# VH-VL binders against UPF0179 protein Maeo_1037, part 19

Target 1, 145 residues: UPF0179 protein Maeo_1037, of Methanococcus aeolicus (a6uvu3)
Amino acid sequence: MDKRITLIGSKIAKTGNEFIYCGVLEECSECRFKKICHDGLIVGKRYRIVSVRSAKHPCIAYGDGVKVIEVEPSNNFTILIESKKALEGLTLSHSDIQCNNILCKYYNLCHSEGMPEKYKIMELHEKIKCPKGNSLIKATVSTIN
Below, E stands for the ipSAE of ESMFold2; O stands for the ipSAE of ESMFold2 at other seeds; V2 stands for 0.75 times the mean of E and O plus 0.25 times the DockQ between their complexes.

## First folded at step 8 (VH-VL; framework fv_nezutatug)

Design u7 (from s5 with heavy chain E102Y; at its last look DockQ between E and O 0.82; V2 from the best seeds 0.00; counts 0 for: pae E 2.3 > 2)
Fold by ESMFold2 at other seeds, look of step 8:
Structure u7 (fold): chain C 145 residues (1-145), chain A 122 residues (1-122), chain B 107 residues (1-107)
Amino acid sequence: as target 1 above (145 residues)
Amino acid sequence: QVQLQESGPGLVKPSQTLSLTCTVSGYSISTGYYWHWIRQHPGKGLEWIGSIFHEGDTYYNPSLKSLVTISADTSKNQFSLKLSSVTAADTAVYYCARDYDYGDSPYYMDVWGQGTTVTVSS
Amino acid sequence: DIQMTQSPSSVSASVGDRVTITCKASQGIRTYVAWYQQKPGKAPEPLIYDASTLQSGVPSRFSGSGSGTDFTLTISSLQPEDFATYYCQQARSFPPTFGQGTKLEIK
């Protein structure tokens, strides 16, 4: 019921992937697909891809083109949190983990885009072995506020 | 060594606001994570009241949420408890405590104050 | 809230005995449990955190074990100074909660 059709770059168009909708680019102002790409999406909101159509379409913003996808809002997602802050059921103020190791396999969990000002810890998972020695725990969080 | 000490009136009348202060020495409250208030009713067990993260977010026992305020003054290295509309049921020994510094999980209390007895009596 | 049920409520034992105190959580909390000792007229003091890790300065006769819902504090050879009330506490889910205590009397 809350599924919407949009287009996304072919390389990242996979079922189960999530993305943050960042709004209309200047290059898209005259695009024939502008309404399909952008209508009904909320800037800053996280979405999950639920299906992908195989046909590619040309796109000014993506050199490899785009694919039609169905998406739904995603309010729960996984991040890494400093272990000393993390009690299940708390609502925390977001604080970035100070680390610039872009090559780390955990980088995207430490530097999740589109984080709200606050989030609620829904479930704590395993602690991870941070190469830099930070004490971090994997958590499912909710951004419903 | 880290030391915590509670202070405040020992006798409070019903419907008044109970107000306590925890003074921390040998450690900066802005360096720690959570700072807790816990109470122990006569002949009963321990009840967690609430906590504050540095001088920021506060967390309260849901059973007390509308009655409790916790605040901190990092320049004085103190944090405080206010409990409004008290009744005889709020008679207890009140403790402040530091979250365990050497672990990798929160809400283990490693340093406790000596406790202060508060009696609510008409 | 997660309920922490301690047993027994009291125990009487002799110096040198092995004493076991149990704590049961109303739902799984993995190893997120602490144990505290409280002597008469004093504040609680930490003994064990994360189910089995001894706090610095705690005698080695104290040990903790368990995971999930069932936890145990053991004193391997009871000493006269171990007269106290013992509390377990979960630190898995908000709000933190305590057991009701076990009073240990030395005979």
Scores: ipSAE 0.572, ipTM 0.837, lowest interface PAE 2.0, mean pLDDT 87
Fold by ESMFold2, look of step 8:
Structure u7 (fold): chain C 145 residues (1-145), chain A 122 residues (1-122), chain B 107 residues (1-107)
Amino acid sequence: as target 1 above (145 residues)
Amino acid sequence: QVQLQESGPGLVKPSQTLSLTCTVSGYSISTGYYWHWIRQHPGKGLEWIGSIFHEGDTYYNPSLKSLVTISADTSKNQFSLKLSSVTAADTAVYYCARDYDYGDSPYYMDVWGQGTTVTVSS
Amino acid sequence: DIQMTQSPSSVSASVGDRVTITCKASQGIRTYVAWYQQKPGKAPEPLIYDASTLQSGVPSRFSGSGSGTDFTLTISSLQPEDFATYYCQQARSFPPTFGQGTKLEIK
């Protein structure tokens, strides 16, 4: 029951794909699909596409048009965590990794935007060798509702 | 150099609360990561009870969660276990332990207390 | 919970023997296994972390191996001080769990 109908660019409208809803664009203010496209979605929240309807519709924001999709919230995402804190199944209080190297290839995993205050570790992946020597592990985490 | 020592009553009556304290010397509990309580029933294996991160988050064995409270007092360099509504099944040797400080993963115990025997008997 | 099953439950062996103790996890835990030695009346002492990494001060006759679900602890030449109970422990998933123990006795 947490599923919604919306529209997304036809190029990315595939079952299983995920996206972060970024809000109403200025270009969408005059669009006749504005309500269906945006109502009920939360800015900054990740959604997973569960079904795609084949019909393509014109859209100002997506030059190749849009398709009607059914989505559900996706609370899972991948981050880097200090390895010494990370046991699968724990709920951790988020703390930033102290690093300001914005050119690091791992930067976005260490400084994910919109991080919740607490998260549950769903799966631990590989440990990584941080260029600055931090001991980090990739993890799939879930937000706490 | 680092030492852990359990203290508390060795005999507890059924339905009462078991209360144990682990005193840490040679190391500050606020510097470490997780601090654990583990118990061992007579002639049986080991059972993890719970842990605390500094004076922050606590984590409990799901089988004991409603009965267990772990807390810390950083000023005394101690952490404590309370187990409510005890029965004879809670008779065991109780250990406190430090999470492995030099490793790259949590929940490996490197320093253990010597253990304290708690008997639940009327 | 991940169950850790040790075999055998007990072993009778002589000084100088090679002894192998196994531990099997109910699901994949990669290398997140520790081994502990416990002598009668004493607390467990760490031997091995992360399946194969020896604790500082542990004699080289001890070794650990395995990944996934199957793990072994090997003592290459048994010494009198090695007669004890040995436990494996997984540290992959909450809550951490221990094997039931393997008692190593003098023949």
Scores: ipSAE 0.526, ipTM 0.814, lowest interface PAE 2.3, mean pLDDT 86
ESMFold2 (binder alone), look of step 8: mean pLDDT 90; pTM 0.932

## First folded at step 9 (VH-VL; framework fv_nezutatug)

Design v1 (from u5 with heavy chain T31S H54Y; at its last look DockQ between E and O 0.84; V2 from the best seeds 0.66)
Fold by ESMFold2, look of step 9:
Structure v1 (fold): chain C 145 residues (1-145), chain A 122 residues (1-122), chain B 107 residues (1-107)
Amino acid sequence: as target 1 above (145 residues)
Amino acid sequence: QVQLQESGPGLVKPSQTLSLTCTVSGYSISSGYYWHWIRQHPGKGLEWIGSIFYEGDTYYNPSLKSLVTISADTSKNQFSLKLSSVTAADTAVYYCARDYDEGDSPYYMDVWGQGTTVTVSS
Amino acid sequence: DIQMTQSPSSVSASVGDRVTITCKASQGIRTYVAWYQQKPGKAPEPLIYEASTLQSGVPSRFSGSGSGTDFTLTISSLQPEDFATYYCQQARSFPPTFGQGTKLEIK
C-alpha cells in the first residue's frame, strides 16, 4: 500500500477525509506544482488523507489555496448491501439500492461515493432495519483493482 | 408449486464435457437471486459446484473453477452446467437448487431438483 | 474453506426417542447454518435455516440451536418418517460447505 504526497484544497485538507482523483485540470497544465499535485495518482481511484502539512500554496482550482497532504489508496470501505446478495468472499456487481430518501441516516452507506462496478465482500457486519423495509447488511468491501 | 428438473445424458466418457440443464417451472429465474448446482458422490456427502445470478455473475467452487461453466437462458427459464474434461471422479448425482427466497441471507437452498445420475466411464 | 464436522456419523434409535445431532464448524460462522433431511433416492429437503428457524411445514418436533462453531439439530420425539440422513451446511463464507452427514437408523 504505497503512500503518496500530493496537494488538495486547504478547506478539505483534513486527516481522514477521502476524495476521488479526477485527473489534471486543464487550468493546471502550467502549474509549478503539477508534478507533486498529480504524479502517481490514478484517475478514478479513491484516496484517504493520512496527514496534512501546514505548507499552503496558491492554486487556481482552490480559492483558499492548497495544503500538502500524504494519501494512501482507500480500497476498503463500508456500504450497505441487499442482505440476500451478501456472502463473505463473493465479488458482486454493484447495483443501486432503490431508495432516494436523502434524509435517511443510512443514505450515504446505500449510495457510497466512488463505488466500483465490482467489489469483493471482505466482512459482513450487522443487519440493518431500513425504514423503507429493505433488508440490508452492513459490509466492509474492497475494490477489485 | 415451484419445481426444478435436471436433464442431460446419464453416461459420459472420460475427457468429454458433461452438460446438464435445469428447467424451472412455477417461478421465474429472473425473480430469484442465486441458482445452484450441487453434486453428491457415491457414498459421500454433498459438494457445492457453483451458482449464477440469472444471466449475470457466476460463482464456482475454487476446486472446480477452471472446469466449470454455468449459464442461464431466462427466455427458456433454464440454467445449465458444463463440466469439462471429466473423469471417473465426476460420477455423482447432480442437483440444481434455488436460493432460499423468503429469508434475508443467501446460499440456503429451499427447492431442489429430483437429481440426475451421471456416470463417467469408458 | 470452512469444514463442517457432524457427529455422530450414525445413530440408531427407536420411535419416540429424543435424538440430537451435532455439527461443528472449523471457524466461527455466527448463526449461518442450515439443516437438511435426505431420504434414500430423494433430494435433500430443508429443515432449519439460520441455525434455529424452521422451514414452513416442518413439524415442531424438529428444532435447531447454536452459534459460533457448535450447532445441534434435535428431534424431540422420533417418528417413523424421520429415519433419514441429516446434513448441516454453513452459509457464512464462500464457498458454502456441507457436513458429511448423520444417518439416523431404526433400532
Scores: ipSAE 0.606, ipTM 0.848, lowest interface PAE 1.6, mean pLDDT 86
Fold by ESMFold2 at other seeds, look of step 9:
Structure v1 (fold): chain C 145 residues (1-145), chain A 122 residues (1-122), chain B 107 residues (1-107)
Amino acid sequence: as target 1 above (145 residues)
Amino acid sequence: QVQLQESGPGLVKPSQTLSLTCTVSGYSISSGYYWHWIRQHPGKGLEWIGSIFYEGDTYYNPSLKSLVTISADTSKNQFSLKLSSVTAADTAVYYCARDYDEGDSPYYMDVWGQGTTVTVSS
Amino acid sequence: DIQMTQSPSSVSASVGDRVTITCKASQGIRTYVAWYQQKPGKAPEPLIYEASTLQSGVPSRFSGSGSGTDFTLTISSLQPEDFATYYCQQARSFPPTFGQGTKLEIK
């Protein structure tokens, strides 16, 4: 019941990869794969690819076509959080790191999409040297306790 | 310069609510991170009760059987502990404490109050 | 919960002695350990954070070491003001927990 079938660009269709479902693209409104691509997925929700079928299909949004994949919700994922907030096992209220450097290699870890109002810290990893001087730590978090 | 001082009744009857307030001077509660309550039972050492993040999130020791509530009033620069339905097992010295200011990890306590003794007895 | 076990429970020593106190965690906590000193009738006071970082104003005769599960506090030459009870505390995982204490008494 938690697994869904969808399609994703063939270059990124690899077992273990994760993505955030961003909704139906305007260019895809009349696509013959629209139902398979989008039905059952929740906008903003993170998914993990658990299997990939080898056949490619044409897609207006992906030049190299798409592959059929099976996905499951990913409730555990990695983000950066302010290190002075972070004790393993706490449930924190989400706040974005205040930084607008979209070219930073950590940008998506600092500005994780699809975060609920609260998350639980499951595991703390290494501290990160932020170019802006923020004191950050990489953490695996869960959207459920 | 930073000082924490506990206040509240020293004697509480069983089944009543224990209420304590920590008054912070020389430092704004909103400038810190976590604010803690810790107690020390006779002969049993130190037990962390809970904490509040200055914006209102609260965290409580899961081993406690009592209903614990921690709150903050930033306009008075105070945070408070309520422990409901107390028993004799809640007799202890109660401390408030500030999260360590010099570092990059939480839940180290750098400034402690003087402590207040609370006895639960008929 | 992570259990912190201190040893010894008490130690009797003379001024000038070297004393070591140990603390063992029930699971790995990397270096997330603090040490506190508590004198009778007083609140605990911080000595060491992150296993080995000395709190500002703490005399250099105090030192801490260890990682993983085994940690030590060492006083290299006891002074009269060092007779107190010492606690370790882990700050790796919620909830934070303390050792049961080690009482250091004058011989």
Scores: ipSAE 0.592, ipTM 0.844, lowest interface PAE 1.6, mean pLDDT 86
ESMFold2 (binder alone), look of step 9: mean pLDDT 90; pTM 0.931

Design v2 (from v1 with heavy chain F53W; at its last look DockQ between E and O 0.91; V2 from the best seeds 0.65)
Fold by ESMFold2, look of step 9:
Structure v2 (fold): chain C 145 residues (1-145), chain A 122 residues (1-122), chain B 107 residues (1-107)
Amino acid sequence: as target 1 above (145 residues)
Amino acid sequence: QVQLQESGPGLVKPSQTLSLTCTVSGYSISSGYYWHWIRQHPGKGLEWIGSIWYEGDTYYNPSLKSLVTISADTSKNQFSLKLSSVTAADTAVYYCARDYDEGDSPYYMDVWGQGTTVTVSS
Amino acid sequence: DIQMTQSPSSVSASVGDRVTITCKASQGIRTYVAWYQQKPGKAPEPLIYEASTLQSGVPSRFSGSGSGTDFTLTISSLQPEDFATYYCQQARSFPPTFGQGTKLEIK
């Protein structure tokens, strides 16, 4: 809930995609769309795209332009967790998976941006076999209040 | 061979704090995962009290959370239970246990201590 | 909390009998169930993990099955040393919980 309107690069403007708002860029300081792009967003917070309008608009920061999107704060993420750590309902301290294989198909789940210091496991999904031999399980987690 | 042994007073007065220590031999606490305390009332089933992850995070049964503290001393290869404000309902056999380290899932207990009886009475 | 309900509370059986003990979870836990054996005056000992995986050193007459909410521990041919109380335990959701126990008595 508490949806916001903003703009994001056309190539990543897809319903279900998530992003971390990183703040106003130097390139955007004089942009006429600055208010629409940035007002109401919190630096460092994760947002989920809930709808995308098809029209493209020019943008210095995105070479293929931007699209208008509706976003809401993401209340959950899908990540990979060490399977020996994970019981549904536990609140874990965040600890990055130590792996730098950027070509791995699971890389984004092991290295999710904007992770809170602590999170609660809402649902455990399938275990996966890490190419490096780590024992990992896919989980939906949520922020802690 | 891994062995766990509970120690502490067998008799505790109401409103006092129950303190127990589990000494682990044949295995380093820091090589494991979760370390558990479980109790068993006379003639009744088992109740999980809480656990400590080898890096220090603790998790407690919600029914006991404000009364229980678990800590570890890895240099002595021990972990401990404190239960405050005890009543007769806390009379039980207390076990420490190791989380199963050969599987892919936590919270299975593969090695148990032999248990220590704690009686809460005036 | 997930309630684990065992049936029966006790059972009397003869050497050689097939004995079945059941455990029912109050909600789905997939196969995240363990079984323990506890002899009088002793700590519980593991028998089965993950519904059906036999612990090393446990006799093959013990087996486990089930998924979802319904789980079964079976002793295919009862031996005198199997006199004990048996507990199931779920390990899917925090906090872990145990069944109330089933006492197996040898006639």
Scores: ipSAE 0.574, ipTM 0.834, lowest interface PAE 1.8, mean pLDDT 86
Fold by ESMFold2 at other seeds, look of step 9:
Structure v2 (fold): chain C 145 residues (1-145), chain A 122 residues (1-122), chain B 107 residues (1-107)
Amino acid sequence: as target 1 above (145 residues)
Amino acid sequence: QVQLQESGPGLVKPSQTLSLTCTVSGYSISSGYYWHWIRQHPGKGLEWIGSIWYEGDTYYNPSLKSLVTISADTSKNQFSLKLSSVTAADTAVYYCARDYDEGDSPYYMDVWGQGTTVTVSS
Amino acid sequence: DIQMTQSPSSVSASVGDRVTITCKASQGIRTYVAWYQQKPGKAPEPLIYEASTLQSGVPSRFSGSGSGTDFTLTISSLQPEDFATYYCQQARSFPPTFGQGTKLEIK
C-alpha cells in the first residue's frame, strides 16, 4: 500500500475525506514541518485520509491549525459519463459534459476535478435521469490500467 | 433502410495484411456510436475483433490488439479493418456491425453486414 | 474475459414445441445480455437486448429472461423459420464475448 503521513487543516482532517495535493506554498518554505507535511506527496494526485490524530498544531497556512493524518493514493473516482460510451473495462478519453447548472445535484459528478486525459472504467453503477435530458451512467473510474 | 456491406479480397497469404472495408448506406457513421468488426471461424462461434467510436477512438480485443487497426472515413461513410501478420487461424467470415441506436447501453449489434469470407492460404 | 456458456449445444424439436436455451456467464453481468439468431449462410440477426427487450419486428413467441449469471431464451411455439443457431452475448465488460451457440434442429 503506498501510504503517507502528512498534515492538513484541522477543519478538513476527517477519515474518508479526499484532497488533491497542490504542492508547497510559498509561505511554507521556511516551516519546520515542511518535510513531514510535503514529503512523498505528488503534485496533482488525489489522496484519501485513512486516519487522523486528534492533536492540533499551529500552521501559518491553516489558521485553525493542522492535524497529523495518514493518507493513501485515491486512484478511483466516481463520475458520470455518457451511457452510450460506457462499457466496463474500457479506457475512455475524457470529454466534458456540456452543462452549466451548478445547482444540479449531480454537478460534481459531471464536473469532477483532477480528471486525467484518459481513464479506465472499473465499475458501472446506476443510470441517472439528468434534468437536462443527457443519458448518463454513474461509474467508478481509475487512472491505473 | 440501413445497410452495411463488407468488401475486400477473399484470399490472403500468410504473414500479409488482411484489409476489409465496410460501406454504410442509409445511415451516417457520424450519427452512430460504436462501429464493430466481428468474425466467425469455420464451424465455430463468433469473436469480437474491435470497434471504433464515431469520433475516432478505437478498441481492440486484447488477444488481437497489436495486430489489428480499425479506422473510419466519414466522408465516404466507411470504416475499415486491417489485421497484420495473418495465419490460417484468421480464416473466417468477417462481419461489420452497427451499435444498437435505440438503447442507452453500448455493444449490442443491431445491423450486420452480409459477411465476407476470408481464407488465409499459401 | 467473461465466458458465456450455452446449454445445450443442440436441441431437436418439432414445430409447435416450446424450447428453452440457457446461457451462463462466468461473472455477474446484471442484465447486459443480447441474443442473436443465425441461419445458415446468413449474418446473425438480433432478437433480444438487455436480457428481455425484444427488437422491433421480432415475433412475440421469442422471450428472454434472467439476471446476474443465468439467462434464458424461450421460443413458445416453434415455427419452421426458427430452426437456426442461437448465440448469447454479454455487453457488460470489455471485451464483449459470445456463447458458443445452440443449434436448433428439426426432430
Scores: ipSAE 0.546, ipTM 0.818, lowest interface PAE 2.0, mean pLDDT 86
ESMFold2 (binder alone), look of step 9: mean pLDDT 92; pTM 0.944

Design v3 (from v1 with heavy chain Y100W; at its last look DockQ between E and O 0.93; V2 from the best seeds 0.70)
Fold by ESMFold2 at other seeds, look of step 9:
Structure v3 (fold): chain C 145 residues (1-145), chain A 122 residues (1-122), chain B 107 residues (1-107)
Amino acid sequence: as target 1 above (145 residues)
Amino acid sequence: QVQLQESGPGLVKPSQTLSLTCTVSGYSISSGYYWHWIRQHPGKGLEWIGSIFYEGDTYYNPSLKSLVTISADTSKNQFSLKLSSVTAADTAVYYCARDWDEGDSPYYMDVWGQGTTVTVSS
Amino acid sequence: DIQMTQSPSSVSASVGDRVTITCKASQGIRTYVAWYQQKPGKAPEPLIYEASTLQSGVPSRFSGSGSGTDFTLTISSLQPEDFATYYCQQARSFPPTFGQGTKLEIK
């Protein structure tokens, strides 16, 4: 099983949300729930929330408390890549797309959080019409460690 | 007017390293994307050897991966191929090629060198 | 690796003939196919990209079609300079692969 139980701030505890596990905070070092909250998660890895329990619990790291969630690793995800770099099966060095238009419908696909230095192209999808004229293609990629 | 020219020894002994250089004129290799090496065995078809993203990442045919090294020198506008531990099976015409510059997809070759024949024999 | 199989291996034809050669991929590659022409003693030269887009300067008697696994290069009204070997090449998935070639000879 790849799924794990952990806790996350109640404000972001929604099915389908993703996060990057950043490790144990100093204020959590003596917490009674430290093991359940942190064990089995890998620092720097991206996880997707697959279920959320409704009960809130107090937490000094999250002002509205935390909820118990079930997560799984987010090994593959969709991004936009410069079309001329993109051949299915290549491992590319990550480079940011030069665009600051946060209102763009594609913004989150161009500026994905948690991208490692390198990624492998698993599948190419359709080319998109970038409002700024960038030549981009939608792709499913896999992170490498 | 973009031109590619292969250079290197035409005769190589078995177990030695085949070393070729592609000199690019009329176009800066740092302005392009992928730069390719392809070979053609006598009386047979074409085989892609590998590519380089100018002075960046390299990609090799999995069948040759442990034997191939591709490098580039953007200051000389050149990229090079080394194939180690050659055998008679490596006898071929070797081409360098540029990735299709005006397209929206990689790994099509738009400009080829003239080709250089390399013979591996004792 | 994606196998590209050309048919026929050779074609004998006369000036003015229409010639069709085919290329079949071992799996779906959408339209990620190029065609190259190679004359004796020379490097391959591009004819068609993306299954049907003619390279600049290629005569309009050349055309390409197909999608998925089956692709066709058609030469209408052959000219003397068209006698050559033709290769297809997929650029869908790493590594790129070529067909074995189709030699077009004068009858």
Scores: ipSAE 0.648, ipTM 0.868, lowest interface PAE 1.3, mean pLDDT 87
Fold by ESMFold2, look of step 10:
Structure v3 (fold): chain C 145 residues (1-145), chain A 122 residues (1-122), chain B 107 residues (1-107)
Amino acid sequence: as target 1 above (145 residues)
Amino acid sequence: QVQLQESGPGLVKPSQTLSLTCTVSGYSISSGYYWHWIRQHPGKGLEWIGSIFYEGDTYYNPSLKSLVTISADTSKNQFSLKLSSVTAADTAVYYCARDWDEGDSPYYMDVWGQGTTVTVSS
Amino acid sequence: DIQMTQSPSSVSASVGDRVTITCKASQGIRTYVAWYQQKPGKAPEPLIYEASTLQSGVPSRFSGSGSGTDFTLTISSLQPEDFATYYCQQARSFPPTFGQGTKLEIK
């Protein structure tokens, strides 16, 4: 019973997408879908979309409406780490890659949202040479102690 | 260029704490990544003890975890090893080492100290 | 822990011989292997990183190869100063581990 039904903006409702549940918005306080959208979700926890229903519903918070989705907790996710720090099995203190290029194709992997203070390296993948010359490696990391 | 030198007592009694210090010259500890302690028992070869990241995070061999403490003093450009509750099995040559500075992967040792022999006996 | 197994435990060879030392990992480690040379009474010194990258100042007669689980160190023409013990080491997964060593003896 670790999978949940909820609603999310139609533009981001795609299987495989992940999001961080941020809690009940002020504008959702009177919404008739409030219970379905929010029950059983933990503030700050990352979820992965495992299925999407095609029907759209109107929503105050999402201008293009929402879709019903099934989600599961996601404790593992992919980031880029400075390759000289990365040994599989280490728990690292998080630090952002020093890069201000928000248009970089790797930007979101270098600056993943919802990163904890520490993370454990579960698996190392391919090395990446970034456009600024940083030596990086793609890694699956875990937020679980 | 870069030199590492171990210092500390060569003889330690059983059940006591072994304390060693690695002094780094020609390179700042805060400019590096991982700083390692490795030991070598004549009959068993090389064993990695643990490391400290230049920001203070520490990592220990699981076989030694509860007995090991590694710390750094960046103002003295030193890092230290403490092994508690030592036995004869801790008799070894102890080395400190720097993580490979020129590479793009960690946990390769590019500069080693001279080594210091520590004997655990009554 | 990933076990690194070296073969042979010792080798006797003559000056000018080609010598090959092998190292096998208990699981795949891609190319995350280093080789070290240790002369009697001295600390280990790096020879090769990342399976095949020669450390600066190491003679070109040393070379390394391999990926996955099987790795080799080759000395193309043995010199008298190459008498030493050689260790492989993996740096793929925590904790890093060493092979048990190969002692190279000059006949």
Scores: ipSAE 0.626, ipTM 0.860, lowest interface PAE 1.4, mean pLDDT 86
ESMFold2, look of step 9: ipSAE 0.625; ipTM 0.854
ESMFold2 (binder alone), look of step 9: mean pLDDT 90; pTM 0.934
ESMFold2 (binder alone), look of step 10: mean pLDDT 90; pTM 0.928
ESMFold2 at other seeds, look of step 10: ipSAE 0.611; ipTM 0.848

